# VH-VL binders against Phosphate-specific transport system accessory protein PhoU homolog 1: the designs that were tried, part 18

Target 1, 219 residues: Phosphate-specific transport system accessory protein PhoU homolog 1, of Methanothermobacter thermautotrophicus (o27767)
Amino acid sequence: MEKKYPRILFRKRLKDLRKDMEEVSQKTLKTHKLAVDLLMEYDEEKKEKVIKNSRAIDDMVFNLERKAISLIAAEQPVAGDLRFIEACIKVGSHLKRIGYLAANIAEAAEKLKDEEIPRRPLEDLKHMSDFVQMMLSKGIYAFLDQNMEMARELRHDDDKVDDLFDQTLEHVTRSMFEDKESISYLVNLLFIARFLERVGDRAVSIADRTIFMITCEKP
Below, E stands for the ipSAE of ESMFold2; O stands for the ipSAE of OpenDDE; V2 stands for 0.75 times the mean of E and O plus 0.25 times the DockQ between their complexes.

## First folded at step 7 (VH-VL; framework fv_cixutumumab)

Design f6 (from e2 with heavy chain Y102W; at its last look DockQ between E and O 0.70; V2 from the best seeds 0.00; counts 0 for: pae E 4.8 > 2)
Fold by OpenDDE, look of step 7:
Structure f6 (fold): chain C 219 residues (1-219), chain A 119 residues (1-119), chain B 108 residues (1-108)
Amino acid sequence: as target 1 above (219 residues)
Amino acid sequence: EVQLVQSGAEVKKPGSSVKVSCKASGGTFSDYAISWVRQAPGQGLEWMGGIDPIYGTANYAQKFQGRVTITADKSTSTAYMELSSLRSEDTAVYYCARGRYWPDAFDIWGKGTTVTVSS
Amino acid sequence: SSELTQDPAVSVALGQTVRITCQGDSLRNYYATWYQQKPGQAPILVIYGEDNRPSGIPDRFSGSSSGNTASLTITGAQAEDEADYYCNSRDTSGNHVVFGGGTKLTVL
């Protein structure tokens, strides 16, 4: 780094960090979408892609953290710049976790590929997955666009996810009672539901971090 | 524009050691991992190892384990590769490369350092 | 470490499409990275993360993967595309980098 233009170089580094965040965010959104699509239509190649993507996201986040730490160490940023860098680290961590949850969903979907899945539980999970995908998108874009209004909506959305989980649980349980022989594989539907709920939680966390980044207030 | 500037050509005797340097200019050295890749005449690319300048952690290919040492100096934005117990088979062009992701995706390369091992 | 295998040489007519393939067990778990190398020059990154192009790389270059294979496709080969192409990836352990043997592309 040239000493002649420290401020310009610093801003460039922040811009690059933001670009990295955009890249890993998009990868995470696509990966999650692929994973939940496997539940409706299983494809071995897509499953493998989800797994590869989860590893790629991990690597991307690792490098993002390195850049962030490097920036802090070199420039000693303060106020908004520091909060942004910190937010990138925290959001990155959530994205990494979402990547692995996507992998878990893909693996659970594999367990269901050759089984007869009852209509109601499947519909419930489809609705839940679509809603969680929306939440994830909303959380990510709230962060990237620094949109507080959008970020604040995620807490309300989380209540809806909880309701969808409860509904799914009820219908899956009912199916288990109707056919005890199906319990061995239907349990994977509950796993997927839990994974989706956790993804939703991460989306809310991303939104919370966004609010903190902008206001310095704990939501 | 970020560039990796490598040290000059080396001629070495068998059994000796060589240390090649790679200096980053025009950018931030610590933001990326540095890897070393060599290429013997008429042969393919061979990864030797890499280092993360931020944490100082190095990783080596099994083939070179115990014979190669990779280091980094953040203060001078320079990475080093030292190869000991040189053999004729070590004659090659040695490249340093910046990894977009640890430890791969090398998006910036040095021009290479020719190391010749001859009796 | 695991190995990556490539065809040593392939040819393509000017303006036509060619696919260079890399095969290895590690590719089941990791994406391949592709490099172009011309004589006397350092390698240039052309594709990473399966299908990402660095700035400055023409859009005629694309990447794909399937099973234990990864492919670099040049759609509409140009004379300047004549070069050696190397794939690399992590090995099966994920801790090391491994290169394929390289593919010499001739543009006819």
Scores: ipSAE 0.723, ipTM 0.874, lowest interface PAE 0.9, mean pLDDT 93
Fold by ESMFold2, look of step 7:
Structure f6 (fold): chain C 219 residues (1-219), chain A 119 residues (1-119), chain B 108 residues (1-108)
Amino acid sequence: as target 1 above (219 residues)
Amino acid sequence: EVQLVQSGAEVKKPGSSVKVSCKASGGTFSDYAISWVRQAPGQGLEWMGGIDPIYGTANYAQKFQGRVTITADKSTSTAYMELSSLRSEDTAVYYCARGRYWPDAFDIWGKGTTVTVSS
Amino acid sequence: SSELTQDPAVSVALGQTVRITCQGDSLRNYYATWYQQKPGQAPILVIYGEDNRPSGIPDRFSGSSSGNTASLTITGAQAEDEADYYCNSRDTSGNHVVFGGGTKLTVL
């Protein structure tokens, strides 16, 4: 009825899972940074690297899920160990989606590569991208370090992203009105703003999962 | 440390089949995909297929589809590759390998199993 | 399906730098991985994930990729680097593994 597991092997598998989580988290941070950098200076090699990295993140998350499922099935972990393994699965899913969002940003940036972007919308997107990059970094490190206080702070950051998104919509719309011939490419700025907002949402979700892992309570 | 231990050399007649085993030791068998790669004398490496031991699903190179069967037994930490309808060109060293990331980047290799197909 | 193309042989003078290339359309979308194989031995992983070096591989080995071409660079080549080198990646569908034909490196 009760299965015993050698303490040293189980602990090694948990450490391995954490190491894999750190690796995919770092790759996700780097990939999102590369994608937003394309908005300021487009580079075909960087775009290709974002695409490669997004596929690699998908594979790494699949491997994480396999390991987590194998651990649960073999060991029937309880208490904090189970919560950590479950959190790795949930956070991994968010990291995978952030990788895809980075690829979407890179594709939209390619459509803008030869166009003159109005100064105000470009400044808005740079501000938004910097803020979302900070949110993603904060969410990831709150999870990896199990930092409850850092995780709680992120919920308020989402309101700032919403404000930045609304500001960007306003300024892009004004630019479209002032130059109707620019509408076809300026719509890509709206897509990028939406993708950035979604990355911010995922960072908040990582923080919420971290709080649940620590407290067992809905944040 | 993790090791992949393969079964011994085989001599087979044309038209028969061969089943090569690959046993994992010193690590967790189910955490990694296992692939089979062959190398004919004086030739390059050729991926045949692989298996995910958790889901039991195998993936085969198009060239070997219909002739190769790859399986895994979690209880013995052993993967198997069976190649049917053997021909002389199937004479090769057959390696099993563990993927660092699924399904490629093989960081652990068996020592290989020599299969000779002769009349 | 897609294939990876390598030059069959390359030579380098002792202490010099050499690049071994691997070319294929799938390399625009997927990482290249590099292996070293000496006669009578199984391959050894040298570079994975484009430029990651496993523990125990000397820092004179590095990897890079641009467009449809991946490269393994050996700076300061040593006699022990004489071997066959293979790249692998995924095919263009992403579902299967493919290897290059191999490059015999001779150190002069």
Scores: ipSAE 0.307, ipTM 0.749, lowest interface PAE 4.8, mean pLDDT 88
ESMFold2 (binder alone), look of step 7: mean pLDDT 89; pTM 0.929

## First folded at step 8 (VH-VL; framework fv_cixutumumab)

Design g1 (from f5 with heavy chain D104Y; at its last look DockQ between E and O 0.60; V2 from the best seeds 0.69)
Fold by OpenDDE, look of step 8:
Structure g1 (fold): chain C 219 residues (1-219), chain A 119 residues (1-119), chain B 108 residues (1-108)
Amino acid sequence: as target 1 above (219 residues)
Amino acid sequence: EVQLVQSGAEVKKPGSSVKVSCKASGGTFSDYAISWVRQAPGQGLEWMGWIDPIYGTANYAQKFQGRVTITADKSTSTAYMELSSLRSEDTAVYYCARGRYYPYAFDIWGKGTTVTVSS
Amino acid sequence: SSELTQDPAVSVALGQTVRITCQGDSLRNYYATWYQQKPGQAPILVIYGEDNRPSGIPDRFSGSSSGNTASLTITGAQAEDEADYYCNSRDTSGNHVVFGGGTKLTVL
C-alpha cells in the first residue's frame, strides 16, 4: 500500500502527526491548568489526575517521536516537511517536560494544603501561574497555527515572568522573616515559582522552534 | 481497516519451542508497539511482553524473562513471539495486540493462536 | 512487580448500573485500561486513559479513578454487556503491563 500511494500516505502520516501534536498539546495545557488550580484550592483527585496526565503526556510524546522518526526514515522528507517533523519532536520534548513540571507543582501544592499561606505570596503565585498559562497557550498555538507574530511575543512575555518571579521571591522571603516557623512549608512556594518559570521557558522554546521551523533562522 | 492476522494453532511437546506470528495489514506497522498476551483455558489475560518495531527493542514480563523472545520484521509487517522450554501450563490462546498511545492500550487484537502443550 | 485485583464476579439487573473496580498501587500513577471479553473472542478495548471510549463503544460505558482504584461503570446495563471485564495498567515500575484477574459480569 505504501508503494502504491506514497505521496498520499506521506501526507496522511503528516496529518496524523499534527493531530497527535494537537492532542498532546491540549492535554499539556489542561494538565498545567489543573496543577496551578491546586494552589488556590487543593483537591486530591485533581492532584492524582495531574500525575497520571503527566505520565500520559510522556507516553504520547514518546509515541510521537517514534512516528516522526519512522516517517523520516521511510519517506525521507525535505525542506518544510522535514522542519515540521523536527519541530514536532522538539516541541514534544518541551511538552513532556511541562507535564513533569505540572506534576511537581501539584506535589508542592499538596505540601501546602494544610498550611496557612500568606495572602501576598499566594496572590503573586496566582498571577504568575495565570501568566505562564497564557504563555504556554500562546506558545502552543503559535506552533500549531504557525503564527510567527504570536511566537515572537513570547520573548517579551518571558521578561514579565522573570519580574513576577522576583516579586514572588520578595514577598515569600518577607513572610519567612515575619514567621520563621513557616519557612518549612513556604519554601514550597518558591519551588512552585521556579517550576512556573521553567514552564515559561519551555513556552519560549516552543515559540523559538516555531520561528525556526518557518524561517530556517535561529531566533 | 487494520487487522492483525496470527498464525495457526500449534501442538507441541514439553521442552520444545513455539513461534507464533502476527501480521499487520491495512496500516503502518511500525507506528505501534505490538504486545503479546496469553490466556490459559478458563483463566485471565496475562501480558508476556511487547516489541517496538521502530527500534527493535522488546520488553518482557518477569515471568517469561529468558524464555520468550519477541521480534518484529518491518519489511513484512510481522511480529513474532517465540516461547521455549514449553510446559503443559503454557497451553493457552496467545494474542497479539496493537498498543495505542504507546504501548499499553490495546485497541486492535489478533484472533488468537491456540498453543497446546501435551506429551 | 505490582498487581491489579478485581472481584471475580458481579451481577447487575437489566437496565441498572454496575461498577467494576480495579485496585492496585500502580493505579495511583497510571490510568487503567478496560477490556471486554466474550466467550471465544478476543478482548475488546472499552475504556482507556482518563475516560476515553473507542469508536463503537456505547456511551453507557464510563471510566473513573480514585486513589489506587479504577472503575468501569455501566449505566443501564444491557444483556449484551454480559462478559468478562479486565483492567490493565502499567506496573509500578512503569515498564511492564499488568492485567487484573478479570470480573465476570452477569446481567440478570
Scores: ipSAE 0.800, ipTM 0.904, lowest interface PAE 0.7, mean pLDDT 94
Fold by ESMFold2, look of step 8:
Structure g1 (fold): chain C 219 residues (1-219), chain A 119 residues (1-119), chain B 108 residues (1-108)
Amino acid sequence: as target 1 above (219 residues)
Amino acid sequence: EVQLVQSGAEVKKPGSSVKVSCKASGGTFSDYAISWVRQAPGQGLEWMGWIDPIYGTANYAQKFQGRVTITADKSTSTAYMELSSLRSEDTAVYYCARGRYYPYAFDIWGKGTTVTVSS
Amino acid sequence: SSELTQDPAVSVALGQTVRITCQGDSLRNYYATWYQQKPGQAPILVIYGEDNRPSGIPDRFSGSSSGNTASLTITGAQAEDEADYYCNSRDTSGNHVVFGGGTKLTVL
């Protein structure tokens, strides 16, 4: 049957895709927040929720990717619409990986649940997790709102994550030296710091994809 | 609203094959994987497999591997399920379904196609 | 085990609260989804994900999960809630879909 109003159906499908992106993005933000909260106050139910959410994000991204490909194949969109749909696929892939990184953080936090963590390493991880959570939020909302200024700010944030990682490494290593029996559990703090760094990398990648979507230039 | 319209009831002899169709209307066929789920009289739901309409790749439950073939025709917005070497135990209602939220969380179902296998 | 196990039957008095459970090892990693089915009809999705209700599903339906167990709770059960209830999820590999055996709910 011939379309009655050209492009009204396309606009509806595009809005539906945007809504799906918003839903998976918000679930990813919440899931990462839940994971880092486990470092400060472990809760088995929250850990289980992080694990299941990581799998749910994977399932949502599967549907989102298929919907985006179907829209391109059926409608042959051009210019900004095409770049937006392609960005949804790429950002979806980053969100999926952030979901699994959140699960990794939660699993590492479980290994620390019965241990007394030295004050300074714990404060370092809190500062790093807060900064990475801000980076993730900034990257997601820069994409959803197509906000170039917000996306550009992220380009420099990775250096601060590197500094926070170096601080954490230094203080965790010092704590290991002062108490060799703590090494077996303090290694998990380094894993968490590395997972947080990777989440930060993904947030920067989302911002880079957002800039490419708007400008068609590799940032 | 999106609807999944299935073909009519079938009566088949043991050893034959049946092919059930599932046509998507009111939406795009290729957006979602299409699953097939059957229900024998008085019994529970049983997942048979699904197809990715974009690439035509099907995945089957192990119980049905080798007897079931799931296909899709994008030009007609129709998925098909063919079950071969029919036995009386294959008497069931056959549903197609798709999931908007997660692929396994079926929010839209066809009305079902009754397949009766008897001599 | 990737099998999902449900009690075959449960009863509830009008206006009372009932829980229908679904157990399986895959539920440690995947949310269960819940369906209502009345005689001669296709199933209807009632709960998915953590505790999400599609539009049109009454507030008295809710979902929860812990460990390898998911639950569908109906508070203030009504006569029209009498139906078969199924859960499904992914299997432990994540590659297939599995259903529970179903629970017949009788409203007394």
Scores: ipSAE 0.788, ipTM 0.898, lowest interface PAE 0.9, mean pLDDT 90
ESMFold2 (binder alone), look of step 8: mean pLDDT 90; pTM 0.938
ESMFold2, look of step 9: ipSAE 0.712; ipTM 0.872
ESMFold2 (binder alone), look of step 9: mean pLDDT 91; pTM 0.940
OpenDDE, look of step 9: ipSAE 0.774; ipTM 0.893
ESMFold2, look of step 10: ipSAE 0.782; ipTM 0.898
ESMFold2 (binder alone), look of step 10: mean pLDDT 90; pTM 0.933
OpenDDE, look of step 10: ipSAE 0.786; ipTM 0.898
ESMFold2, look of step 11: ipSAE 0.770; ipTM 0.893
ESMFold2 (binder alone), look of step 11: mean pLDDT 90; pTM 0.940
OpenDDE, look of step 11: ipSAE 0.778; ipTM 0.894
ESMFold2, look of step 12: ipSAE 0.655; ipTM 0.850
ESMFold2 (binder alone), look of step 12: mean pLDDT 90; pTM 0.934
OpenDDE, look of step 12: ipSAE 0.790; ipTM 0.901

Design g2 (from f5 with heavy chain G27Y D104Y; at its last look DockQ between E and O 0.65; V2 from the best seeds 0.00; counts 0 for: pae E 2.5 > 2)
Fold by OpenDDE, look of step 8:
Structure g2 (fold): chain C 219 residues (1-219), chain A 119 residues (1-119), chain B 108 residues (1-108)
Amino acid sequence: as target 1 above (219 residues)
Amino acid sequence: EVQLVQSGAEVKKPGSSVKVSCKASGYTFSDYAISWVRQAPGQGLEWMGWIDPIYGTANYAQKFQGRVTITADKSTSTAYMELSSLRSEDTAVYYCARGRYYPYAFDIWGKGTTVTVSS
Amino acid sequence: SSELTQDPAVSVALGQTVRITCQGDSLRNYYATWYQQKPGQAPILVIYGEDNRPSGIPDRFSGSSSGNTASLTITGAQAEDEADYYCNSRDTSGNHVVFGGGTKLTVL
């Protein structure tokens, strides 16, 4: 089969690789969304789903990497095809990490489920999480659609995430100062904030890889 | 059509070894892990191990560690399972299976190879 | 070293709903995969991951999970559903596959 129609097979394999990327991307978006939703309304079943999804994403990414390497070894792709395959590997790695960060967020949210969280810090995290979700979506679709304009926006978005992190840090710290007994659980808000920041960083990295894939230039 | 074709039935003596083959067709062999699962008569499924055809790396169940060897030949799209030091308890149907959802969800199965170990 | 446990046998009346449950520590972290096996045949994948059905599997089959359990539900059991059902998953290490003991489903 491979010898009979090598070119057709190659194109098919590339197409399949894209489909795999789409699938793992969507799962990552969904998983991250589930995780951040736990902060506002905890649900044990959703938390479990986040954890299992993070593992599934890991498996999907590993499989994607294998396919990519197999494709490179078998077909000797060049130029844009090679860059695309490489980008899939790199973006996959970022998605895997985002999956694990989502799991971390879910676990931190669990530690907050029975606690009274001050309104202001919670609102800050909600805002930050929504923004990071947007960034992640933007980064992923920039890659999938090969949209350079969208990809370039992510660096500016990252600055906003940093600001939101600082704001969250300030308000959480204030709450801790007002009630020392709350420190033991409110620290999880800071963990979540940090995890969100890291997700944002990964989104930017996905965008950067997209730009490189298209332009062959370091962003 | 995607399928896994296994070698024929084997009758072996205790202490000997058996090597079962599994030829893949209808898909890119190297893209998916191959697992081996056996089933003794009237018993349940037992996972033995899997192989990654790309890297040639295999992972085995602890129970079979040191006694089973799983290999893959990309040139022929064939996976192999060799079980040594056979005993009567190894009498079973041996299946190869493709890990569609790497490596643990098996969406394609061979029809099985019956291995009988008897004196 | 982890294991999955299933009830050895369950029964369901034709047209009724039955749930087959799989239990194990690894299921806290990993999805279960479900297989149907009829006598003299190789297993068939029926449910995997987050309640996913392969092509060709009827929609009366569904999957769910809770805690350290996973369940296969057949809503509106048909005579043809009589078979052995096996769950599997990754073990606690995540490096190996483990099967449940299987559940024989009888359709009455």
Scores: ipSAE 0.825, ipTM 0.915, lowest interface PAE 0.7, mean pLDDT 94
Fold by ESMFold2, look of step 8:
Structure g2 (fold): chain C 219 residues (1-219), chain A 119 residues (1-119), chain B 108 residues (1-108)
Amino acid sequence: as target 1 above (219 residues)
Amino acid sequence: EVQLVQSGAEVKKPGSSVKVSCKASGYTFSDYAISWVRQAPGQGLEWMGWIDPIYGTANYAQKFQGRVTITADKSTSTAYMELSSLRSEDTAVYYCARGRYYPYAFDIWGKGTTVTVSS
Amino acid sequence: SSELTQDPAVSVALGQTVRITCQGDSLRNYYATWYQQKPGQAPILVIYGEDNRPSGIPDRFSGSSSGNTASLTITGAQAEDEADYYCNSRDTSGNHVVFGGGTKLTVL
């Protein structure tokens, strides 16, 4: 919706904001992937990278939000441009929280690094991790590409994450009942499952903001 | 072309103040923090502080707290660093630098301003 | 005085590989950034975000870290790489910027 030559500089700033969103989104995807990989094979350098990345994401989102606020104040954008800038702020907040959740997953994985984890709960978390990673990728790319079909699909994916969480809870609880001395470390599997469920929730929220940005309708 | 242009060299007496300017061009001034970094002759780089031009908030290294004031003028895209109560040890080249990854990675530097404090 | 420690000097033969290190407790939590400074000139950024190379910096420059140590690696060192190299990061509180003391690289 570029209308006049004076708004060429506005368009440049908007493109710069989009580039910043792409950068923080990609870092968030990579950081979550690194964190979930620690569940299968713990590595101290990989954990350190997740922690550093989560702090960088926080800084990048803070800077992005400041740029978005400045752009709104200076240019008084309207209609679709305003919705895009608002979506960047909202999605940025979700990406920041996903970064925190990735760090939490990494810290919980560290507490399990020397323990023998029962096969079935570990398989549950592998399946849940893969599904949530797909949800996060889908949510981010739906937002960046403004793909409403992809965003709508995510609204329905949350039920599968809830099912996987319930299955994990059941199998971890059964393992605790069978060996009460394992409770102290097996509780970390439940924390990881909860963190993954929250990442899935954030991916759905990103999709909801994408739909609102495109349609102006509450999802 | 992204550029930071600093004011010219200064010769000052002990006990006085100096104010160095740093004019930005080729980018949106408010989108980046501006840091001030000094380098005494034959010495390393020493961070003095930064300013966030969006909010006008500044952060100072402990060593310079109370002697340095960093400001920004968005209308002229110019940052300023004022150092008071000058001592001979303040003789240095003073750089301004633009912060990437808010606010500590500096991807664009001014050419530096030589400040000489001599009795 | 700095919370980041660098060796004051390092040498490398022309065409060989050199590693310049930066040590500090804050590097466990914050990215290291690397700068090159030639005599009489302002520093230039060569590595940011731990291991990213800005546009215009040759592929022979790379960054890495492990624990409290960050490294700048120059492969195939050239005469023009002779310079002072500085790292920076946040301090352990995260509130301030700190620089290492600098490393003078000599290309033999």
Scores: ipSAE 0.549, ipTM 0.817, lowest interface PAE 2.5, mean pLDDT 89
ESMFold2 (binder alone), look of step 8: mean pLDDT 91; pTM 0.942

